# VH-VL binders against L-rhamnose mutarotase (rhaM): the designs that were tried, part 17

Target 1, 108 residues: L-rhamnose mutarotase (rhaM), of Ligilactobacillus salivarius (q1wre3)
Amino acid sequence: MTVRLGQIMHVNPNYYDEYEKRHSDLPVKFPEMKKALKEAGAHNYSIYLDKKTGTLFAYLEVDDMDKYKAIAEMDACKEWWAYMAPLMDTNPDKSPVTFDLPEVFHLD

## First folded at step 5 (VH-VL)

Design b68 (framework fv_bebtelovimab)
Fold by ESMFold2-Fast, scan of step 5:
Structure b68 (fold): chain C 108 residues (1-108), chain A 121 residues (1-121), chain B 109 residues (1-109)
Amino acid sequence: as target 1 above (108 residues)
Amino acid sequence: QITLKESGPTLVKPTQTLTLTCTFSGFSLSTYGMGVGWLRQPPGKALEWLALIYWDDDKRYSPSLKSRLTISKDTSKNQVVLKMTNIDPVDTATYYCAHRRGYSGYAFDIWGQGTLVTVSS
Amino acid sequence: QSALTQPASVSGSPGQSITISCTATSSDVGTYNYVSWYQQHPGKAPKLMIFDVSNRPSGISNRFSGSKSGNTASLTISGLQAEDEADYYCSSYAGSDTVFGGGTKLTVL
């Protein structure tokens, strides 16, 4: 079954345009990352930026949560995280600091 | 351990096509995150970026020269080739190839020694 | 037309600190923090000294540091040594391409 995910992350205010640019390059510069997301059934993936605060609001739908979670262990994901790390708040392993949000309303 | 070396003609006549080859070692251009670019520097002038090719065959070109440039790779030979059409004396420069890691932004971390190409009749 | 402006020359004495500026003339260059600095000795290929504003490649002395404020990036060299005498180029991402500054000749007197 498809799981809906809501997440908060933070991007450095000096890097708003660069954050958007690097994400647009993902399918071309990180094809294995795109493949891994596709195989996990990740779709309807959107990220919204609050330019006043640097807060990122991500929404995505995932068909296979086990495959999605396993992406974190892939070399492709480690390289993508390293690519993005200079622009945003990250953990020591360079994964983005992510806050999962509870879904409080849905209407299909 | 990464090394790059440029090769090609050192003297070219106006209107011809310049073909330069970059031969490298210490990495594969099929490896995730790797790229090779071409840059040039006319005598006594500033560096200018020309083109770039990534491991996934993604190609980037300087907008002002895009119509004249073709970049390609042969990963089995560890080579990247740049072709520049309709050469002109103003294209006289030292041409460099250089290595890029995708996650290092737009930096070129290791450079070849360069090859001087003179365009003259 | 150069999108990045550098002073033509700077000078300093051994042991001093100097700073080389790199100013973006367009908002596109100024909003991207992909600033790199290259050192070039006469007759030699450029060497990467700084990337992504302030990161040093392995093996580069910590005497070299980078920073950025607004649309101006700066390369600072502390404890100047004779071998630092070279041309220094900044570069940044601008729109769809990579652009270089005009270069700065550093003289160590």
Scores: ipSAE 0.000, ipTM 0.569, lowest interface PAE 13.7, mean pLDDT 86

Design b69 (framework fv_bebtelovimab)
Fold by ESMFold2-Fast, scan of step 5:
Structure b69 (fold): chain C 108 residues (1-108), chain A 123 residues (1-123), chain B 109 residues (1-109)
Amino acid sequence: as target 1 above (108 residues)
Amino acid sequence: QITLKESGPTLVKPTQTLTLTCTFSGFSLSTYGMGVGWLRQPPGKALEWLALIYWDDDKRYSPSLKSRLTISKDTSKNQVVLKMTNIDPVDTATYYCAHRRGYDSSGYAFDIWGQGTLVTVSS
Amino acid sequence: QSALTQPASVSGSPGQSITISCTATSSDVGTYNYVSWYQQHPGKAPKLMIFDVSNRPSGISNRFSGSKSGNTASLTISGLQAEDEADYYCSSYAGSDTVFGGGTKLTVL
């Protein structure tokens, strides 16, 4: 089953341009992350920024949730999180503070 | 269209420093995700990657050659420079600079190459 | 030993199909789907034919296709033409560096 994920994160308003710039680094500087996401069947991954509040709205679809969850344990993921951590709200392990949203509507 | 061209000396003596310049057009090395690399190929042998520089001045070097290599860029001139110290006859090769394919790929392919410049190392 | 192993040579006749293999000697290289294929004619610079296992740059004939199974990537050339005679190199990501295979000479007989 494909799982649809909706998430909220927060980026510091001083770093909107830098956040976008560093995200462009993912496929070039963190190829293991791109590969792992592809192997988990993660697709249609989009992040929208509310510049008024610094709120990030992420949406993605995942075919294999076990593989997706395992990405968090990869050294490459920890390096990616460390790279992004100065720009956004993070947990002590540098992972982004993420609020999972309940799906209230879907139409195929 | 993206184009790149290598320039530098074609004959160098052992122990000297080799300096090669890559001049490019059709993209800016200030654009997110852009990179330029240097590669070489000794006569009749395989391709070898040497170094790469990204738009944000991040640099990567071949581990076996790292102590001998320096890569730098001048974004205003559209140039990337490679310096290799303590040159040896084994360094005789055709040297290429190449554009790293960006955001529509993993970023590990070189999609546009210069014509190459043959550097001969002899006394 | 090379991190990526290619046959030294392959041959085919005009109109036929040939396949060139590229095998990673370790999982550190073989696990990645960042395989590129380059064509090189004598005295010329390499030309990118395939990237990320199976993607073709604009302008590359669909006679060239790429695939990967386990640690082995393959380049297949269908409808072989005299102009396909060249050296073919695979490359992949190896963590700290980019690695190339030893190259395969394709002869069109």
Scores: ipSAE 0.000, ipTM 0.571, lowest interface PAE 16.3, mean pLDDT 86

Design b70 (from B13b with heavy chain H99R R100H A108Y I111Y; framework fv_bebtelovimab)
Fold by ESMFold2-Fast, scan of step 5:
Structure b70 (fold): chain C 108 residues (1-108), chain A 122 residues (1-122), chain B 109 residues (1-109)
Amino acid sequence: as target 1 above (108 residues)
Amino acid sequence: QITLKESGPTLVKPTQTLTLTCTFSGFSLSTYGMGVGWLRQPPGKALEWLALIYWDDDKRYSPSLKSRLTISKDTSKNQVVLKMTNIDPVDTATYYCARHRGYSYGYYFDYWGQGTLVTVSS
Amino acid sequence: QSALTQPASVSGSPGQSITISCTATSSDVGTYNYVSWYQQHPGKAPKLMIFDVSNRPSGISNRFSGSKSGNTASLTISGLQAEDEADYYCSSYAGSDTVFGGGTKLTVL
């Protein structure tokens, strides 16, 4: 069954427009990432930015969580994280600092 | 053997720009996860982080000092340079450069220079 | 507001064990999985003693150990020796920042 994920991350001040620009590069400059996400059944992936605070709100749906989690081990994913890392709060391995949120309501 | 050494003026006047150079040997700043950072310690006070530069030119700055700081590297010379503008007597401190191991290695400073005391006075 | 709080001083006798705490007081600290500890003797540069909470660099005595519980990281020194007398600083990765504690002076009585 499909898992719904809600997450928060943070983008650094002065990089809001650059974050949007680089993220739009994902399908073009990182086609292996796009393919891996599609194969994991990741869909309805949206990220919203609160420009007052730099807070990012991500929502996505995943059909295959094992395939989705395996994406983190791909060289393409490490390259994508490295590309985005200068713009946001990251862990030492350049993965974004991400806080998973509990789902408190859903309506089909 | 890994070594780092700070160099620059030991006495500067208020409002000037302080330029410090870290010269290192025994490692390359082209290696994944490798960085060099700058830290300071006013006499009798705690350590404070200032800035960090990684192998891929990713630059990080202390939020409280970011507007005054510029960090850069020259890989051909094995040097990292810190510039601090509008120097003030409160900036009197021993300045250290240190090698940083980040990314898959963790997050820590493993080798430190001996430090250089910078006194700010008129 | 210091993001990391350490006691100003601790003391012990030779052969004793002592523990130095380092507590996050701010939500902006990030993660405590990347805590490091530095030893500093008077007039000397800091020396890395522990990294990533509990890992010891090559050449550091196993008398030094690190741990964490909740928002508090701890440095424990067992079999205390006179040369352990120094200032000890904790540091943590904090998202876009690198924060240091205020330092703890260890006196070996």
Scores: ipSAE 0.000, ipTM 0.577, lowest interface PAE 17.3, mean pLDDT 86

Design b71 (from B13b with heavy chain R100S Y103W Y105R I111Y; framework fv_bebtelovimab)
Fold by ESMFold2-Fast, scan of step 5:
Structure b71 (fold): chain C 108 residues (1-108), chain A 122 residues (1-122), chain B 109 residues (1-109)
Amino acid sequence: as target 1 above (108 residues)
Amino acid sequence: QITLKESGPTLVKPTQTLTLTCTFSGFSLSTYGMGVGWLRQPPGKALEWLALIYWDDDKRYSPSLKSRLTISKDTSKNQVVLKMTNIDPVDTATYYCAHSRGWSRGYAFDYWGQGTLVTVSS
Amino acid sequence: QSALTQPASVSGSPGQSITISCTATSSDVGTYNYVSWYQQHPGKAPKLMIFDVSNRPSGISNRFSGSKSGNTASLTISGLQAEDEADYYCSSYAGSDTVFGGGTKLTVL
């Protein structure tokens, strides 16, 4: 079963361009992270930035939630989080502070 | 118990295509996290990684050799095949196939075949 | 184009500890925590001694330990024994590549 996920995160307004630049490094410099996301069946993954507030809106679809959740334990994920951490709101372990949003409407 | 064994020609001529087969047992290359790679070592020189194929058919190649290499798998036969085109005397080496510990291990190889010496000469 | 630099040789006496260094020449190689160490005796296939910087496969003696500081990974062998005499190779994941060091010949004197 495919699961639709909506999430918010926050990026420091001084680093909008750097955030986009570093995120573009994911498939090139972090190919094991890309592979893990692909294996979990993550697709239709988009992030939108509200430049007024620094709010990031992420949407993705995941085919295998167990595999997706397991990515957090991978060294590849921890390296990716460490790379992004200086630019955004993070927990002490450098994972991004993420708020899951309830889905209030969907139309196929 | 995981075992791997290389097979193929031991003598090849310049400009030919080298085809090597790795036959393995003790795991399935359709199992999540499994991978098989190819490496080589010229006589008296360092190890060099060539290619890797994962359970999901994702393929990785050494950037310097990518244009010459093709890796493929046949999961029903427990085989991985490496093809290297336009062979040259500098490609003389012992070729190894090896089991990868999984995607998150950055291509650590925990079980190795015995190796097969391939000599490239006229 | 070696992305990892090792000393060509190191030596020690039985019972001594020695350390073999492996230094990344680019930041991409040094970024990842995917360092492996292999032992190779003459005429034999390599044997995995350490993976993910400091983890030992089952059956590997605790005399072998791995560490990393900045761009340099290290293999330390304590209580040297004659059978430790071999070539040692470091390896690291470099994004789109898996790179090996040039190898270090360990001599037990």
Scores: ipSAE 0.000, ipTM 0.567, lowest interface PAE 18.3, mean pLDDT 86

Design b72 (from B13b with heavy chain R100T R101K S104R A108G F109M I111V; framework fv_bebtelovimab)
Fold by ESMFold2-Fast, scan of step 5:
Structure b72 (fold): chain C 108 residues (1-108), chain A 122 residues (1-122), chain B 109 residues (1-109)
Amino acid sequence: as target 1 above (108 residues)
Amino acid sequence: QITLKESGPTLVKPTQTLTLTCTFSGFSLSTYGMGVGWLRQPPGKALEWLALIYWDDDKRYSPSLKSRLTISKDTSKNQVVLKMTNIDPVDTATYYCAHTKGYRYGYGMDVWGQGTLVTVSS
Amino acid sequence: QSALTQPASVSGSPGQSITISCTATSSDVGTYNYVSWYQQHPGKAPKLMIFDVSNRPSGISNRFSGSKSGNTASLTISGLQAEDEADYYCSSYAGSDTVFGGGTKLTVL
């Protein structure tokens, strides 16, 4: 069963352009990360930036939540987090500080 | 074991273009995560980063020198080439090429060539 | 001046500990998460001693340690030995640029 996820993260205002650039590198420089997301059935992954506040709004759909959660333990994911960490609010392990949002409305 | 070696002219005249070649072994610059950078150190002065090229041909340049620098790779020859235009006596320095695993090593340069001294004089 | 400030020189005696600081002029804390330290003996290429603030490459003595507090990264050398006498450079990745500090000469007296 597909799960819809809504998330908030934060990016440093000095790095809006660099954040976009590094995300465009994902399929070329981090093919293992792309593969892991595909194998978890992650799709319709979009991130929107509020440039006034540095707030990132992420939405994605995941077919296999167990595989998705396991991505956090992969070397490829730790490398991707380390690459992005200088641009964002992060935890001590360099994972992005992420706030999960409750879904309050959905229409097919 | 990864090794790198710099080559090029040791004496260059002002206004000319300096071309330096880094020849390496022990890795392929088509392999994910690999990069080669150029750095220099004028006699008695600090290290200065110049340029970096990654396995995917992505290139990074020092902002202050970007207009003068071109970095390229020839993966079949295991070489990275740096060109610096309009050379000046202040460009006299020992030039190093160095290997990086990129963000995996926090952009640190883990293996360095021995360096080549380039003197710019009339 | 360099965006990363180091003291020009530090000194210590054999067996002592010394610390070399590397301070960023910018208040952007994200910029300084990728800090490396290099050791350079006269006439030699630099050697990577610490990467990513506190990590040691294989073969580097545990007498060398790195840390960071705010905008200041530090290299600490414990149990000073004569062979530690060298120039030490910090560096940081600053988004689109790699910046080096001015270097610190360590004298072991």
Scores: ipSAE 0.000, ipTM 0.580, lowest interface PAE 15.6, mean pLDDT 86

Design x2 (framework fv_rolinsatamab)
Fold by ESMFold2-Fast, scan of step 5:
Structure x2 (fold): chain C 108 residues (1-108), chain A 121 residues (1-121), chain B 107 residues (1-107)
Amino acid sequence: as target 1 above (108 residues)
Amino acid sequence: EVQLVQSGAEVKKPGSSVKVSCKASGYSFTSYWMHWVRQAPGQGLEWIGEIYPGDSDTNYNQKFKDRATLTVDKSTSTAYMELSSLRSEDTAVYYCARRRGYSYGYAFDIWGQGTLVTVSS
Amino acid sequence: DIQMTQSPSSVSASVGDRVTITCKASQDISSYVAWYQQKPGKSPKLLIYAASSLQSGVPSRFSDSGSGTDFTLTISSLQPEDFATYFCQQYNSYPYTFGGGTKVEIK
């Protein structure tokens, strides 16, 4: 079953360009992350930045939520979070502070 | 060190205007919303409005919309709050405060020391 | 406007006591609430934002619980520096509004 996810995260306004640069490193510097996302069936993954607020709006579709959630336990994911942590709001474990948004409308 | 330093106390007559300044230092002035809040003696806090220094976009509390004007001077990293048609009920300490910039918690993390405005005849 | 009703208006407590302050919003504000501490003659200081997030440098004895309309600030073991007035604030909707304040005073 494919699940549509909407998420909010926050990036430091001093680091917008660095955030884009480091995020573009994901498929090259963190190939295990790319592989894990692909295996979980994560697709149509987009992140939009509101430069006025530092708000990141992420949208993705996931085929296997159990595999997707398990990515958080991977060493590669912890390394990716550590790489991004200086630029954004994070929890003590360096995972990004993420808010899941309820879907209020969908048109196929 | 991030800090906001406000102008000194003022005594005004009813019907006049007051302009309070708030000089920011230690951070990117144009990247954070600046808010204005007042507190009457012994009373609670009342939100006046906000301004984004990057483009001067403003939002006001409707109660103050016709009398309050928020502006910024980017060259000096200074925010201003002008309140016109002053009444005795406007006697209060006026604060500028920075909104947390990049977090879902749009709370006010840095505050100026406050400016006492006394309106009396 | 969203009304923030704070109770009690004052509480007398001793060092080491557990102090709770409640704040009720007149409509659902999700988790968009902050708590501030204000000492006499000083500016407010941010303690908690987004209902549960502790501001950097704020002691862990301060915590918040609640969501929607009912929120509670707890000081688990009151210290001498905690005697102050506390305010809740909603930032869910314009205009932003504050509670009336709770003065925590020495017993």
Scores: ipSAE 0.005, ipTM 0.620, lowest interface PAE 10.6, mean pLDDT 88

Design x3 (framework fv_roledumab)
Fold by ESMFold2-Fast, scan of step 5:
Structure x3 (fold): chain C 108 residues (1-108), chain A 121 residues (1-121), chain B 107 residues (1-107)
Amino acid sequence: as target 1 above (108 residues)
Amino acid sequence: QVQLVESGGGVVQPGRSLRLSCTASGFTFSSYGMHWVRQAPAKGLEWVATIWYDGSDKQYADSVKGRFTFSRDNSQDTLYLQLNSLRPEDTAVYYCARDRGYSYGYAFDIWGQGTMVTVSS
Amino acid sequence: AIRMTQSPSSFSASTGDRVTITCRASQGISSYVAWYQQKSGKAPKFLIYAASTLQSGVPSRFSGSGSGTDFTLTINSLQSEDFATYYCQQYYSYPYTFGQGTRVEIT
């Protein structure tokens, strides 16, 4: 079953352009992350930035939630989080502070 | 005590090779991106190369691309810069520097003392 | 490559003066500018990052400002230990580039 995910994260002030630049590095510099996302069936992944507040709105669809959740335990994921950590709000382990949003509407 | 110490500089003839080392202490070396920056006599600072914390990604200045190789040994807390096909224009004090962030792409917050490379005929 | 142009190349000042050094990028770099101080015969010392954030331990008389293409480093009430060469640096994109330096000399 495909799950639709909506998420909020925050990027630190003055790092908006750098966030976009580094995120574009994901498929090139972090090929294991790209592979893991593909194997989990993650697709239609988009992130929108509210430049007034630094709020990031992410949307993605995931076919295999168990595989997707397991990505957090991968060394490649920890490396990716470390790369992004200086630019955004993070937990002590460098993972982004992420809030999952309830879906209130969907149209096919 | 956070410290970076460069070594391996010296005087060499044009076309020869030299290997610089930088030893780190007082911090978790494997968690930081690292840089090499050089300064020719009476000139300003010039970025030479950068290496990601695990060595998987490297960037080089166009002036040294294809001649210099940057590497790191996280088990020894040591950086290496292999200088090949040296030119008189490579004469400079070479500094290693730590990236402020955990990977790279930030400012250079800790610098070594520098090691002098002189390329002379 | 992004060119960083500093002005002036050098100038003389006296203790107590307010000193301003300018750095201009050849394209927009947001706030990804760092400033360094280098004293004769020594390694550079990190002062400021993100255009305006002081490194811990740097005296409050130092301040940075700017965004986009134009940046300034200001030293309010210059002290004797501040006579040095100052460099700006962009870390927005590779290759990383420094300004050519501004030497602050005693009048």
Scores: ipSAE 0.000, ipTM 0.556, lowest interface PAE 15.8, mean pLDDT 85

Design x4 (framework fv_ifabotuzumab)
Fold by ESMFold2-Fast, scan of step 5:
Structure x4 (fold): chain C 108 residues (1-108), chain A 121 residues (1-121), chain B 107 residues (1-107)
Amino acid sequence: as target 1 above (108 residues)
Amino acid sequence: QVQLVQSGAEVKKPGASVKVSCKASGYTFTSYWMNWVRQAPGQGLEWMGDINPDSGGTNYDEKFQGRVTMTRDTSISTAYMELSRLRSDDTAVYYCARRGGYSYGYAFDIWGQGTTVTVSS
Amino acid sequence: DIQMTQSPSFLSASVGDRVTITCRASQGISSYLAWYQQKPEKAPKRLIYAASSLQSGVPSRFSGSGSGTEFTLTISSLQPEDFATYYCQQYNSYPYTFGQGTKLEIK
């Protein structure tokens, strides 16, 4: 069963370009992270930035939520979070502060 | 030691403004959201808003929108909550509280000791 | 706004009792629920986050369960230091909201 996820995060306004640049490094510099996401069945992953507020709107689809959640415990994920942490709102473990949004509409 | 230390008690007249401070120590101030919660005498907890100490971005409960202003000074790791046009029903203990991490959830893990604000004529 | 309702508002119990407090959300909040303990004239202390995760340093007699709209805090064997007011809080969406509180007093 595929789960659709909507999320909001925040990036520091001084680092919009750097955020985009570092995020594009994910498949090249963090191949294990890309592999973990693919194995969890994460697809149709998009992030939109509201440059006025620094708000990030993420959407993705996940086939295996247990595998997806387990990514947080991987060394590759911790390295990726550490790389991104200086640019955005993060928790003590450097993971991005994320709010999950309820889905209010979907059309097949 | 992670700690939040708030400013002392205030007595204000109706119509005045109050500004409460919350000084953080023992952690990276800009890495955690700071929340403000109040509690009227004998009543429950009421969320007022939060501030991202890195960006300065804020979210306020609609009840306080227009009267509350949350700011911070990163050079001294201090957050501020200013409430204007005070009424008697603003008499409460005001708390600052840190929002916890991913592995700890987004709930409030560290709280200040509270600042009593009394609004009376 | 998501309304949080606790049951009961007041509870009398004896040391050694099993105590259960319930919290209901007016909308689904998944597992984004925390429980706090507050003693007179003190700041609240977080006991549980993510509905069921026990805060480090909190005694194992405290446990949380539930998801969606119905949540429970349980104290398996009440101790003298547990007499306090307990609050649930949702942090799924803004504005963050708290239950009205449950005051636990000695019988």
Scores: ipSAE 0.000, ipTM 0.568, lowest interface PAE 14.6, mean pLDDT 87

